# VHH binders against F-box/kelch-repeat protein At4g38940, part 6

Target 1, 370 residues: F-box/kelch-repeat protein At4g38940, of Arabidopsis thaliana (Mouse-ear cress) (q9svj9)
Amino acid sequence: MSSPIIIRAPKKQPPEPPCLISLLPEEIVVDIVARVPRCYYPTLSQVSRRFRSLVASPEIYKRRSFFGCTEQCLYIAISKDQTSDIHWFTLCRKPNGQQFSGTTASDHRLVHIPTLPPMPMHGSYVGIGSNIFVMGGFCNWKITSSVSLIDCRTHTAQTLPNMPKAVAFPVTELIDRKIYVIGGSDTLSPMKSPSRIMMVYDTDTEMWQLRARPDWEAGKKWFSSVVIGGKIYMRTYHNSFVCDPNDTSCDRDEVLHSKEWWSACVIDDVLYYYDVRENCLRAYDPKQRAWGVVKGFEGLLPVACKWSKTVSYTGGKLVLFLQKTEKTEIWCAEIAVERREGGEIWGKVEWCNVVLSGNFHIMDCVAVVL

## First folded at step 5 (VHH; framework vhh_7z1x_3)

Design t6 (from c5 with S104P S105E)
Fold by ESMFold2-Fast, scan of step 5:
Structure t6 (fold): chain B 370 residues (1-370), chain A 124 residues (1-124)
Amino acid sequence: as target 1 above (370 residues)
Amino acid sequence: QVQLVETGGGLVQPGGSLRLSCTASGFTFSDYAMNWVRQAPGKGLEWLSSISGSGSYTSYADSVKGRFTISRDNAKNTLYLQMNSLQPDDTAVYFCARGPDYSPEWYEEYFQHWGQGTQVTVSS
């Protein structure tokens, strides 16, 4: 065997002894399922064909909204080969897993969504409401202007009108219901300058606008970005910038650049990223222009990792993905962070375990509300 | 430790052909995109071609498209560049480079691992 196979939760043929819940009226079953955390839905879909249909129905998601039971759900874009098409996974929990308050143990796993088509590499993914916008990127080494919309309630995809310009490797951020696509390249030829055009998509009017791109360092494709206070903070290999997309103004931040803050997230106007070389979670406060280290969970996370990715989560939490250097394992941890007296930031690991085994690479992680 | 060793360079007349090889060690070759890059005397680095880890996807600079073919043999940990219809301005030192995740990049600072290069001279 040359490459690991994607491991899913064990599939058992759906037996028919009737689940006792199947004797209840449909409305009661919908009410019960709507209150179940979304991460259990892949498991519920394997109980019976009836449950598979229910968890994919619009009725469940209308009921969740009605009850105020919506939650942030993470969709993870994964490549098996660095140049293959991207496939979608969700974070799932095993049904018989029990977790005691204060323990880090859990049964979380990444589960493949086979009904969604493969996505282009190095495009943009933005979560808005219950949908993911997929824009640009390349397949077969050709850069595309294609736009797709994924409905995470039904796991279906539809084609939308193309972007004005094909682009790969852009900075893409959502601010005030507008998607800003900045920089990147319309060709894989390194002799071409990066895009000089910023493309802005208004999700309410469904219209694209072209604007002048901030003129920072040209020719760079290694980008990381976050939004704080309506401004885009971005890192190229050589510098870090703070940009106002409404004014297209950009200022350099040398203190921010002093750390390699790749794949960062933001909680309460503080930037977080995980430093795999020093095995610590670092925090940047843009008001103080200072880096600090998050305390309180030393030694609780795997070491000897080659990359990390953080994603912000509801309730002052972040989700951290780590890839081991010597093993084909992707680890995931949920970390709660809080600011304490004197400005110190403390973290608590809620759970941590291996979520995917095999030669897989996380390309992006998108939060949606379901 | 990552090692890349280029061979196959030499002197060739205009219109001639050469095949370059790059032997890789110290990493799982099939997990990485690979690149060919050249540097002509007194000039900067020029990216020529990239190939995906699986070999399914390739890309070429306009200056070599239709003349050069990149390929790889993952069982032998070897990258190849077949160069046809060579021109005097193809004279350069040719390097193979292990690609970053966001390939193709031609800056040395973005390619973490480079070979020592092999000289190709095209002249009558």
Scores: ipSAE 0.005, ipTM 0.300, lowest interface PAE 10.3, mean pLDDT 78

Design t7 (from c5 with S104P E109K)
Fold by ESMFold2-Fast, scan of step 5:
Structure t7 (fold): chain B 370 residues (1-370), chain A 124 residues (1-124)
Amino acid sequence: as target 1 above (370 residues)
Amino acid sequence: QVQLVETGGGLVQPGGSLRLSCTASGFTFSDYAMNWVRQAPGKGLEWLSSISGSGSYTSYADSVKGRFTISRDNAKNTLYLQMNSLQPDDTAVYFCARGPDYSPSWYEKYFQHWGQGTQVTVSS
């Protein structure tokens, strides 16, 4: 019967407190990270090597889709000059008022994706799910039938089977998971009419079909289109038409044609485009057959722009890109739109910033879901 | 109204040289990329070379790389094609063509603005 004395070891400095989330099983960590907005992923990648690997994995994007917590992400096709191939950029934001470092400090900017190769310009660019289809176009005046698929989860590209015919400058629209490629040119001859064939790709069957296109105007070329209610609204220089892609007939809309509705988007069956001459956002309601000006943000957007592009965004919003005439600046604004009593449309500018500086030219903008 | 006029074509011996010129009017020349395209007898159109509006970027078809040089003088609204080591297969009508503009109606105008062409014949 002795009374033992406990000898105390010297107190070692305690390690930093462990991140509690690092103690969770992998499946639970994937579930938690999948529910976090993507703008926080750079911060999460700094927590551990495990999180750095996770936010770059295809598994996280499958989990986001399974939980219905995906985000619409914008990818912009940009040419450095008018003869070069396109390069892909994505619109990135910083959370909670943090800003990107650089020549112009802002919480939003276009970020180049260097892992994607240069791709043909004046082709078709279509976002479906987490992928971008890049079809046709030309490089150094060679018209191609090539098809590339960009996986936006990994920023990798793969070659797919070619289109039935090479085409540049087509009208391209997505309707009911089918890609319609209409008109354009398979030749560099200025004396030949645009192609009278329509190519239709069924994304479910992965098959191409050739169809006769509706007869619009002999010898005319196309330069703008949108889809409203399963119909293709198209503008040529001389006329605007409404087409059912399953019908050979077309209806002229002279009220729609009264405005030069270039690079338009559609929100809740209303067509929107930005008029760079009059510095206003215009809206066309096909049910009323009337043009209106979106109210509520007059004078808040940059002026003296040579080009504009609108893209529809989740929650009744659009994103507007503007290229300045006299400056090497690309501006971007997010605008929430709402329809009020009497059909009047009001907009609110959520943010507006310079997103890219340098000798860059916007060719197109594609929305994907990630 | 856009106008493009090519000059400098003619008959030349194999191994010879020619310089083509294209004078542009009716638009701000320095805002547009410019192109040279040819059509040989019984063949389709073949693109040869492009130059950016600033002149900072040039590109060439494989058939003419190292033999042809594209250049421009924006002060004179003139596009040039220096053709060296000419071969009988270079016999064609040579066209000047304006590239795209990034205005919202650019597509309608892209292929409308070609010159009348100038004949180059390479023969002994």
Scores: ipSAE 0.012, ipTM 0.375, lowest interface PAE 8.7, mean pLDDT 79

Design t8 (from c5 with S103E S105D)
Fold by ESMFold2-Fast, scan of step 5:
Structure t8 (fold): chain B 370 residues (1-370), chain A 124 residues (1-124)
Amino acid sequence: as target 1 above (370 residues)
Amino acid sequence: QVQLVETGGGLVQPGGSLRLSCTASGFTFSDYAMNWVRQAPGKGLEWLSSISGSGSYTSYADSVKGRFTISRDNAKNTLYLQMNSLQPDDTAVYFCARGPDYESDWYEEYFQHWGQGTQVTVSS
């Protein structure tokens, strides 16, 4: 019988051989990394502490902007288990057919950002460049005038000067580098009337102004809004309005109101929303003042959903979120839209997957450029 | 018809305890988060505590954390607030309020349904 040969394993595994890029001057490394798509940044952060620090630095994002290599990223404000505890998630992709680990494997998922503090409910969220402005809302039964800035490059938040008035449930839109905060309520008491105010923040001067509110019905506080051609299109339960933010009057649009266009988005001056009752994507052209149905993807999206939310995306695309009635799962689809011969609008589903499971509810979606 | 009725208030000395109850009717109690809020004389509303529909998640204002405990009995459609180590500045009318229906996009205001309140007075 043979005696065993004792092979002594090394006490420490040899470190991974250094890659050539780690030997380059820092400025060259920044230049190279700035041109890499962001979906590779989680993998890059695993290479070294240097790369982990780099991909989270403001310097890399300034370099991306300088080279024109920026990408549009979606940040989603989400409530858990029907609480007022609002947290930020981002829509993440795995490169080259890789999938996220877990019980629901997918190349797309919503990922929680635990370093950001909880946000007020029913306030305003506006994406400008690489930042999210968080304005107003309520926390602990108090409507706040507070303003916070989230830097999406570092996932840090800072406090800015307050709004002139506290407000929750406003219509909030960005037009020509100015944030318009319109209507809403300054109290949570059901016995108080809605405020008839408009506040305007100039992002260049960093100053607030108070203006007269457009004349609209204020019976219900639940509003949906979009911007088309420098005008604010908004929906109450009873009516849809078209308002110029520099004019105090609002015109009603009864054709626009003929559809329940909640949580809509705009691509190339056309309004889109998903009708969960009829399971179709509807489009409104304000020039023609007519509704149409987007063709080309019938039967490709989940059915029996209780709500939908659309967000415009770079390249003539929209992102659609759907919540199933019978399950605690949020579906997401990316849809490319195009106007074809004869004025018909056609859609193509690029992908469709479950992106979050559990008792979560989407409160808002914000696009930033990183 | 949604109805919320608070009971259990009264006069108590500093350092004392009270247990408030809120009985709910007209809706499926376990489907909604519930809240306790108070209003002191001459002051605005102050949120104190929230509990999820299942009872698994709770949150508290810093002013009452460690002294007050929120709980619920879904079989009895009842919300509770156990108040310990009461102080004179806890003197207020205490209200229960139903949280929003996250499955509905039809609500006009957050927390549309409130009780009539129960008076708590802390004095020597």
Scores: ipSAE 0.012, ipTM 0.394, lowest interface PAE 8.5, mean pLDDT 80

Design t81 (from c5 with H113Y)
Fold by ESMFold2-Fast, scan of step 5:
Structure t81 (fold): chain B 370 residues (1-370), chain A 124 residues (1-124)
Amino acid sequence: as target 1 above (370 residues)
Amino acid sequence: QVQLVETGGGLVQPGGSLRLSCTASGFTFSDYAMNWVRQAPGKGLEWLSSISGSGSYTSYADSVKGRFTISRDNAKNTLYLQMNSLQPDDTAVYFCARGPDYSSSWYEEYFQYWGQGTQVTVSS
């Protein structure tokens, strides 16, 4: 400034609120904190260093599990500025649920986790309990067999023993605590056929098994998949298949294949995906072998999107990510889905807003239980 | 008809310098990240450096950090690698490779376009 700086005595801190919790036995405090929704944990961590340690401790997360107070949390693998690395973000909610009136209101946002290192992209990302398995993929023109385990309670990562084979762009599904890694590429050459390898990781025994994969048309270049009723529903460029991983059987479903269901999720045995060209949520009922359109939210979601991803969420809901074609905006919506009288499926948009702006691209989304 | 052509390789003494060039054609050069990778005799491919489409962001492998500099001239559709303090173990064929659009779900785009390579030999 051109004038002298006015030196002000620091304002005295507001009266310290009485912390009655600090007077309770620690075992009681743990029981109380375990029952508190995670959106309040940042506030609790500001009470004291002890509370900050507590909300990140293994003890609190074991207690939450014991009391049935766990929450499903979304972790998003994001690329930045055309790098071959992914960075991890979490979908965070404001604790008060207070909305700002207008188009710039942000009740939810994606928050970067700086303690996690960049990891390979286009591998397998699987949430099991409070952990994320990061398996294979590629980074800087190398396809890797590396395995990392992310502990979502502490946001730390550790290295585990490698996969039997390096692979990128596989189909990956979790069925009965076994991770199935199917197809993909073990080479940087686009002229190679998808791998004939199926690798199965048993999370209880921590053992890998190599198996024959279901016999589908050779030379298919990519796969998309979901699990319904213990079977893997899979889309290739030319065909969609329903495969039983236990007996290698495989049936073609031509009605399922009539839609491009790349980034789908499953709720109550129904397959959902968002059609960015027609701006609608589509549902496939495998029992009827029929496609339908979800009603009830027409015109409530952003248009002119180049990419979508649906993720199943607790309570018969899905989370939808949308990326704008002409903007660096990533939108997110939570949609409650219900089958009504007469068999029609209806959706209700609980919230919808921009969650991340800038030169970022969502690569995958993983749900964990915390 | 995407084409990448590397030039500038050759024989150099340890401690010497070389500048590699890669001329791109058949695509909008500024829309893509570009990479330098090498393959030493009897070894696999090793990624060395990347540069964003705008040129604003660069990254380097630890083995070359501080010795090599990646740059690009989008008006000339040309990628460069300035190599300083060359060591005998830098002997390799050096390849220019087009980066994918990392927002793409189509995996063929990740592995499509490499140059033919240029030989660098560091020897006394």
Scores: ipSAE 0.019, ipTM 0.443, lowest interface PAE 6.7, mean pLDDT 80

Design t82 (from c5 with H113L)
Fold by ESMFold2-Fast, scan of step 5:
Structure t82 (fold): chain B 370 residues (1-370), chain A 124 residues (1-124)
Amino acid sequence: as target 1 above (370 residues)
Amino acid sequence: QVQLVETGGGLVQPGGSLRLSCTASGFTFSDYAMNWVRQAPGKGLEWLSSISGSGSYTSYADSVKGRFTISRDNAKNTLYLQMNSLQPDDTAVYFCARGPDYSSSWYEEYFQLWGQGTQVTVSS
């Protein structure tokens, strides 16, 4: 199966004319580039062959770490025109504190990464450090046990040892450097039965372990999960559960289940999701077992949306993706959240604009540190 | 009620042709990519072809490329597979499968719906 999406390699430029920056010593150029926000690296790669090579080098990422200039970068797995092939994009945004009149909308966009191969649908995507683990899913109508590692510094992919079992549609979480792959299906049969096996990958030993989880709502499909305090919070259609990955027991949380918390994220042990029907950001405090609405969003976000996804971001922020019902537009907003006296949560929309236009759909979003 | 109904299977001689149809009901047909998948006796599932909701994009497995043609009529809520130059290895149960609604925020729209299947036997 080949995607009908045309992914074009960047055109090579002819030999560069003399550039003032290119006349500087190598160590100074590396110093300067390391301090540039990573979202400008694609633009910088168009300046010269030297810069194109430099922005993908291990040296630049060592220098960024040394200067304390690392940043959380969002990688988004996207399907176009309902194809089975998943392509990678990154979110480009202007640095905090920079003010631009009339240019803000063009400064925030999803940028295609043409060097990465298409990925399987409905598998697991986990960000660890500067890498993305891609595990399972289906490709060409086969459920795969394949594992790939994407190095986000170079935008290259490497094959790793397979999972013990092929799986699609699992819930997947990272806890204490272990990746837990729970549920899902090992067949594309019309009657997809959830797996009763949990697979655990230890990133330190690079080994897989199979564990049975017979009391974790066996026979039901799990559709959403987050990690809070080392516990996995999972939502099915009928129930929401709080489970310890080292125990077979799970507790129901009926208050948590009272909201349809699909595609949620966690900031400071509080669960957030965006309710597209009520047009509000909801927060769940598991210690209080109570839902609240985040205040401060008067008329700042698009309405009439059919889909949302929240992703936690550094500095007590989240990134919110929204898809409009009647337009082929993906909107994105960066929202800072703050708990105030009395436990009330307030949000500030730092920016909100269209980041991708066309018949695209976000399959997943992964955070890495670069 | 969401359903898919496959028809058009049967017994055909090697080198012959068949056209399979899949009639959809209970959902907005044009919003979904559609697929043809088969299962031969003793083998796993094999994907054959996909078509986008608009019909603008099609893709084929190498085993059927040039012999099979996928098409759709959104006004009739019907998916087709034209099969030419049939070989004994094409003997299988053929299934119509709905692709996920990538634009939906609801969990059920991410799951594929399969029909009951239609038997194709290529033999003399």
Scores: ipSAE 0.016, ipTM 0.454, lowest interface PAE 7.2, mean pLDDT 79

Design t83 (from c5 with Y110F)
Fold by ESMFold2-Fast, scan of step 5:
Structure t83 (fold): chain B 370 residues (1-370), chain A 124 residues (1-124)
Amino acid sequence: as target 1 above (370 residues)
Amino acid sequence: QVQLVETGGGLVQPGGSLRLSCTASGFTFSDYAMNWVRQAPGKGLEWLSSISGSGSYTSYADSVKGRFTISRDNAKNTLYLQMNSLQPDDTAVYFCARGPDYSSSWYEEFFQHWGQGTQVTVSS
């Protein structure tokens, strides 16, 4: 009748699959990949088409956030030969110092991002969320007002509307989701005075405003800046200033200026920089207005270096870049710092090794959250 | 110590040409951008031209663009300025200057080191 019973020959068993991960449901794969360090994502993208799509998807980055598995990823703007355009590199670290047997120096190397185009030098580089804003600078020896946005999830770049004014060599700081671009030059002429105009970009409204520059006496250029407590701390050749970007006046800080605090970073409202002449990490507490030397190092830092750069990380850590005077080597160290009773600051070197070799120069360092 | 020595200046008639040279010592020449700057009698300094450390990128002031050509020979630690179609108002002392220090993502001054200068006089 209408319900025949048919006995069929069994189908031939297919060959055993080469990878057991291919048997897992998509949701389980997403959960596993979300817990993998970001530095392994390029390798995962080469395993299969599915993994390549997955590591670039918004879903994986939402899952990382949901599980509390987000990490600060350091993106480094590097020039080959001190006068070329910048290229972007990444540095990934292991937060707890955990290593697998056979972990190599490659886990602590700067890795070039070939999908990003060369970008202008000496502009503004600001990390917000998973994105990097690249604003101004010079390209082919012309000062530009161009703005590019790098999506660090996909390593793609897009062009945004230009700044109101072209500028290179500004002080650039992020305060309360506003990007302050202060001073700088719109020409490579040494005869032009630094700009007396400040440009402010509101990342929420996507609008630029022009404001009067905070007051400092010099048409002299500033060469280092950090933000502490919503104020911009800046060093010029002759003075160090503490400026409120909403006030046109700046207070001098003679104690701050007593050290050459180039390329500094801030952790828990304390300013840190590495003194390459004295081979020590120095700390300035603006509340106490006092300099100190960080104690407790394991003695693993290289000596005879010509420059340094510090970048802050979450959890009371900084990353230190050093270049040796006699070599074309860039060294990198991760240092944990803590403030103890009595005002002493102690540090621990988590790792230190060569991260890049050749005629490469670090122009800036940007932290994003992925 | 950083030393920059300019040569090649002299007296030339309007419409003529001169080639200036600047020999550098005391630093790795190919690591730095180099510049030409001039000072006319009774006037301030005027930037003329810049060249990247590799020589791949150049820039010129509008007053000299199309007439002057900057170049370098890194094997000889020498910077050049080829000056064509010279005018009486090109009369000045010409200086070479080392560009900013890009190696640490900071700089002290735009020009840190200057040569002694070489006199160029454009007159009939």
Scores: ipSAE 0.012, ipTM 0.378, lowest interface PAE 8.6, mean pLDDT 79

Design t84 (from c5 with F111L)
Fold by ESMFold2-Fast, scan of step 5:
Structure t84 (fold): chain B 370 residues (1-370), chain A 124 residues (1-124)
Amino acid sequence: as target 1 above (370 residues)
Amino acid sequence: QVQLVETGGGLVQPGGSLRLSCTASGFTFSDYAMNWVRQAPGKGLEWLSSISGSGSYTSYADSVKGRFTISRDNAKNTLYLQMNSLQPDDTAVYFCARGPDYSSSWYEEYLQHWGQGTQVTVSS
């Protein structure tokens, strides 16, 4: 069955009011809009048809890059009611949406992007520049080798050449503009051994290479990974490893493994994850091989959460997603981190509120630059 | 409190058939994939079959493909395993196990909740 054709009427149907800015030459209007923070773009799209077209134009995003006005934007892959359909949401803020009252809900929400098609579950989602690469996973309970590219400037998707092998649940990391897809499964059997292959996509040449991976605990399932200093840090249930993707050896890190670092992120070569059992943000410094607790925001985040995810954000910040155990609420917080006296890490909660309510489940979070 | 109770095991001759049942309580049954796993005497756990929460997708270990059929009745909170052409090496304790929440990154960590098992003995 073909998808129904959806014809959307433009918002704000009354005739555009007289606007002197619309009398300016195109290049000046583009220059002005490019310097405006992206959080104002939804409002600008309501002013005139001209602005609506401009904020979706590739030209405006090229101009933003030229002026150094780019922003890191978060795109979140979400499942509703545990369905196999994954939909894209973006984290939106209102102009001057700074949080002045702790954890109160006010300015930030996850907003559905209806123009993007549903995505496969448990594949790889990688942000590069203004694009999201979607690779593998399963759709309609079949594991796929399909590759799609999402252009976040226009919210459109296009199909790219397939991966050499179908895979779901891999470790996927970006190093030196190459995407490494390691392990995973070609079936939905939880007891099947992970794939013994590694697939590498070179984003500059647009070519896939199939490689035999080192025997990095090939019979184990990987459930978290990050990149620090060009090396992949991986966690299995029983071990944590530091692996060079170009070497056959992995070094075990027993201190790193002493914490259950689920869905971690990296800022300035320090690994961060949120411990939902102890309600604290933990930091691992691989140079010192020691865990510390981030200070300065005790009691400012929701408790009784079953799941967390951290994502690195520009400017020494991270974004933390938390899912409540007893409520259908997804909370989000933006935390600025900094090193202070004696090497202690301190955090400041910039904002924290409920961003989505209902039986929704975050599958992944991707950062792009717009 | 999650509970899984297996029934239907017993003694059967080679080439015979048995149907195992697993009754679930303490959670929303249709939200979870379900699995059958067995443990033969002196051996480790062997995964046999999985079924999605809706029942639309099934998978099988190579050792049982074509002989065993997994199914579920979400209205009765019951999981089934139809076992045909049984062989002496199918002798094992059979366990019903709840899969992970698919919203979780812990899909690989199946078998956190399982029942006490039911004994199947295939003997001449």
Scores: ipSAE 0.005, ipTM 0.266, lowest interface PAE 10.7, mean pLDDT 78

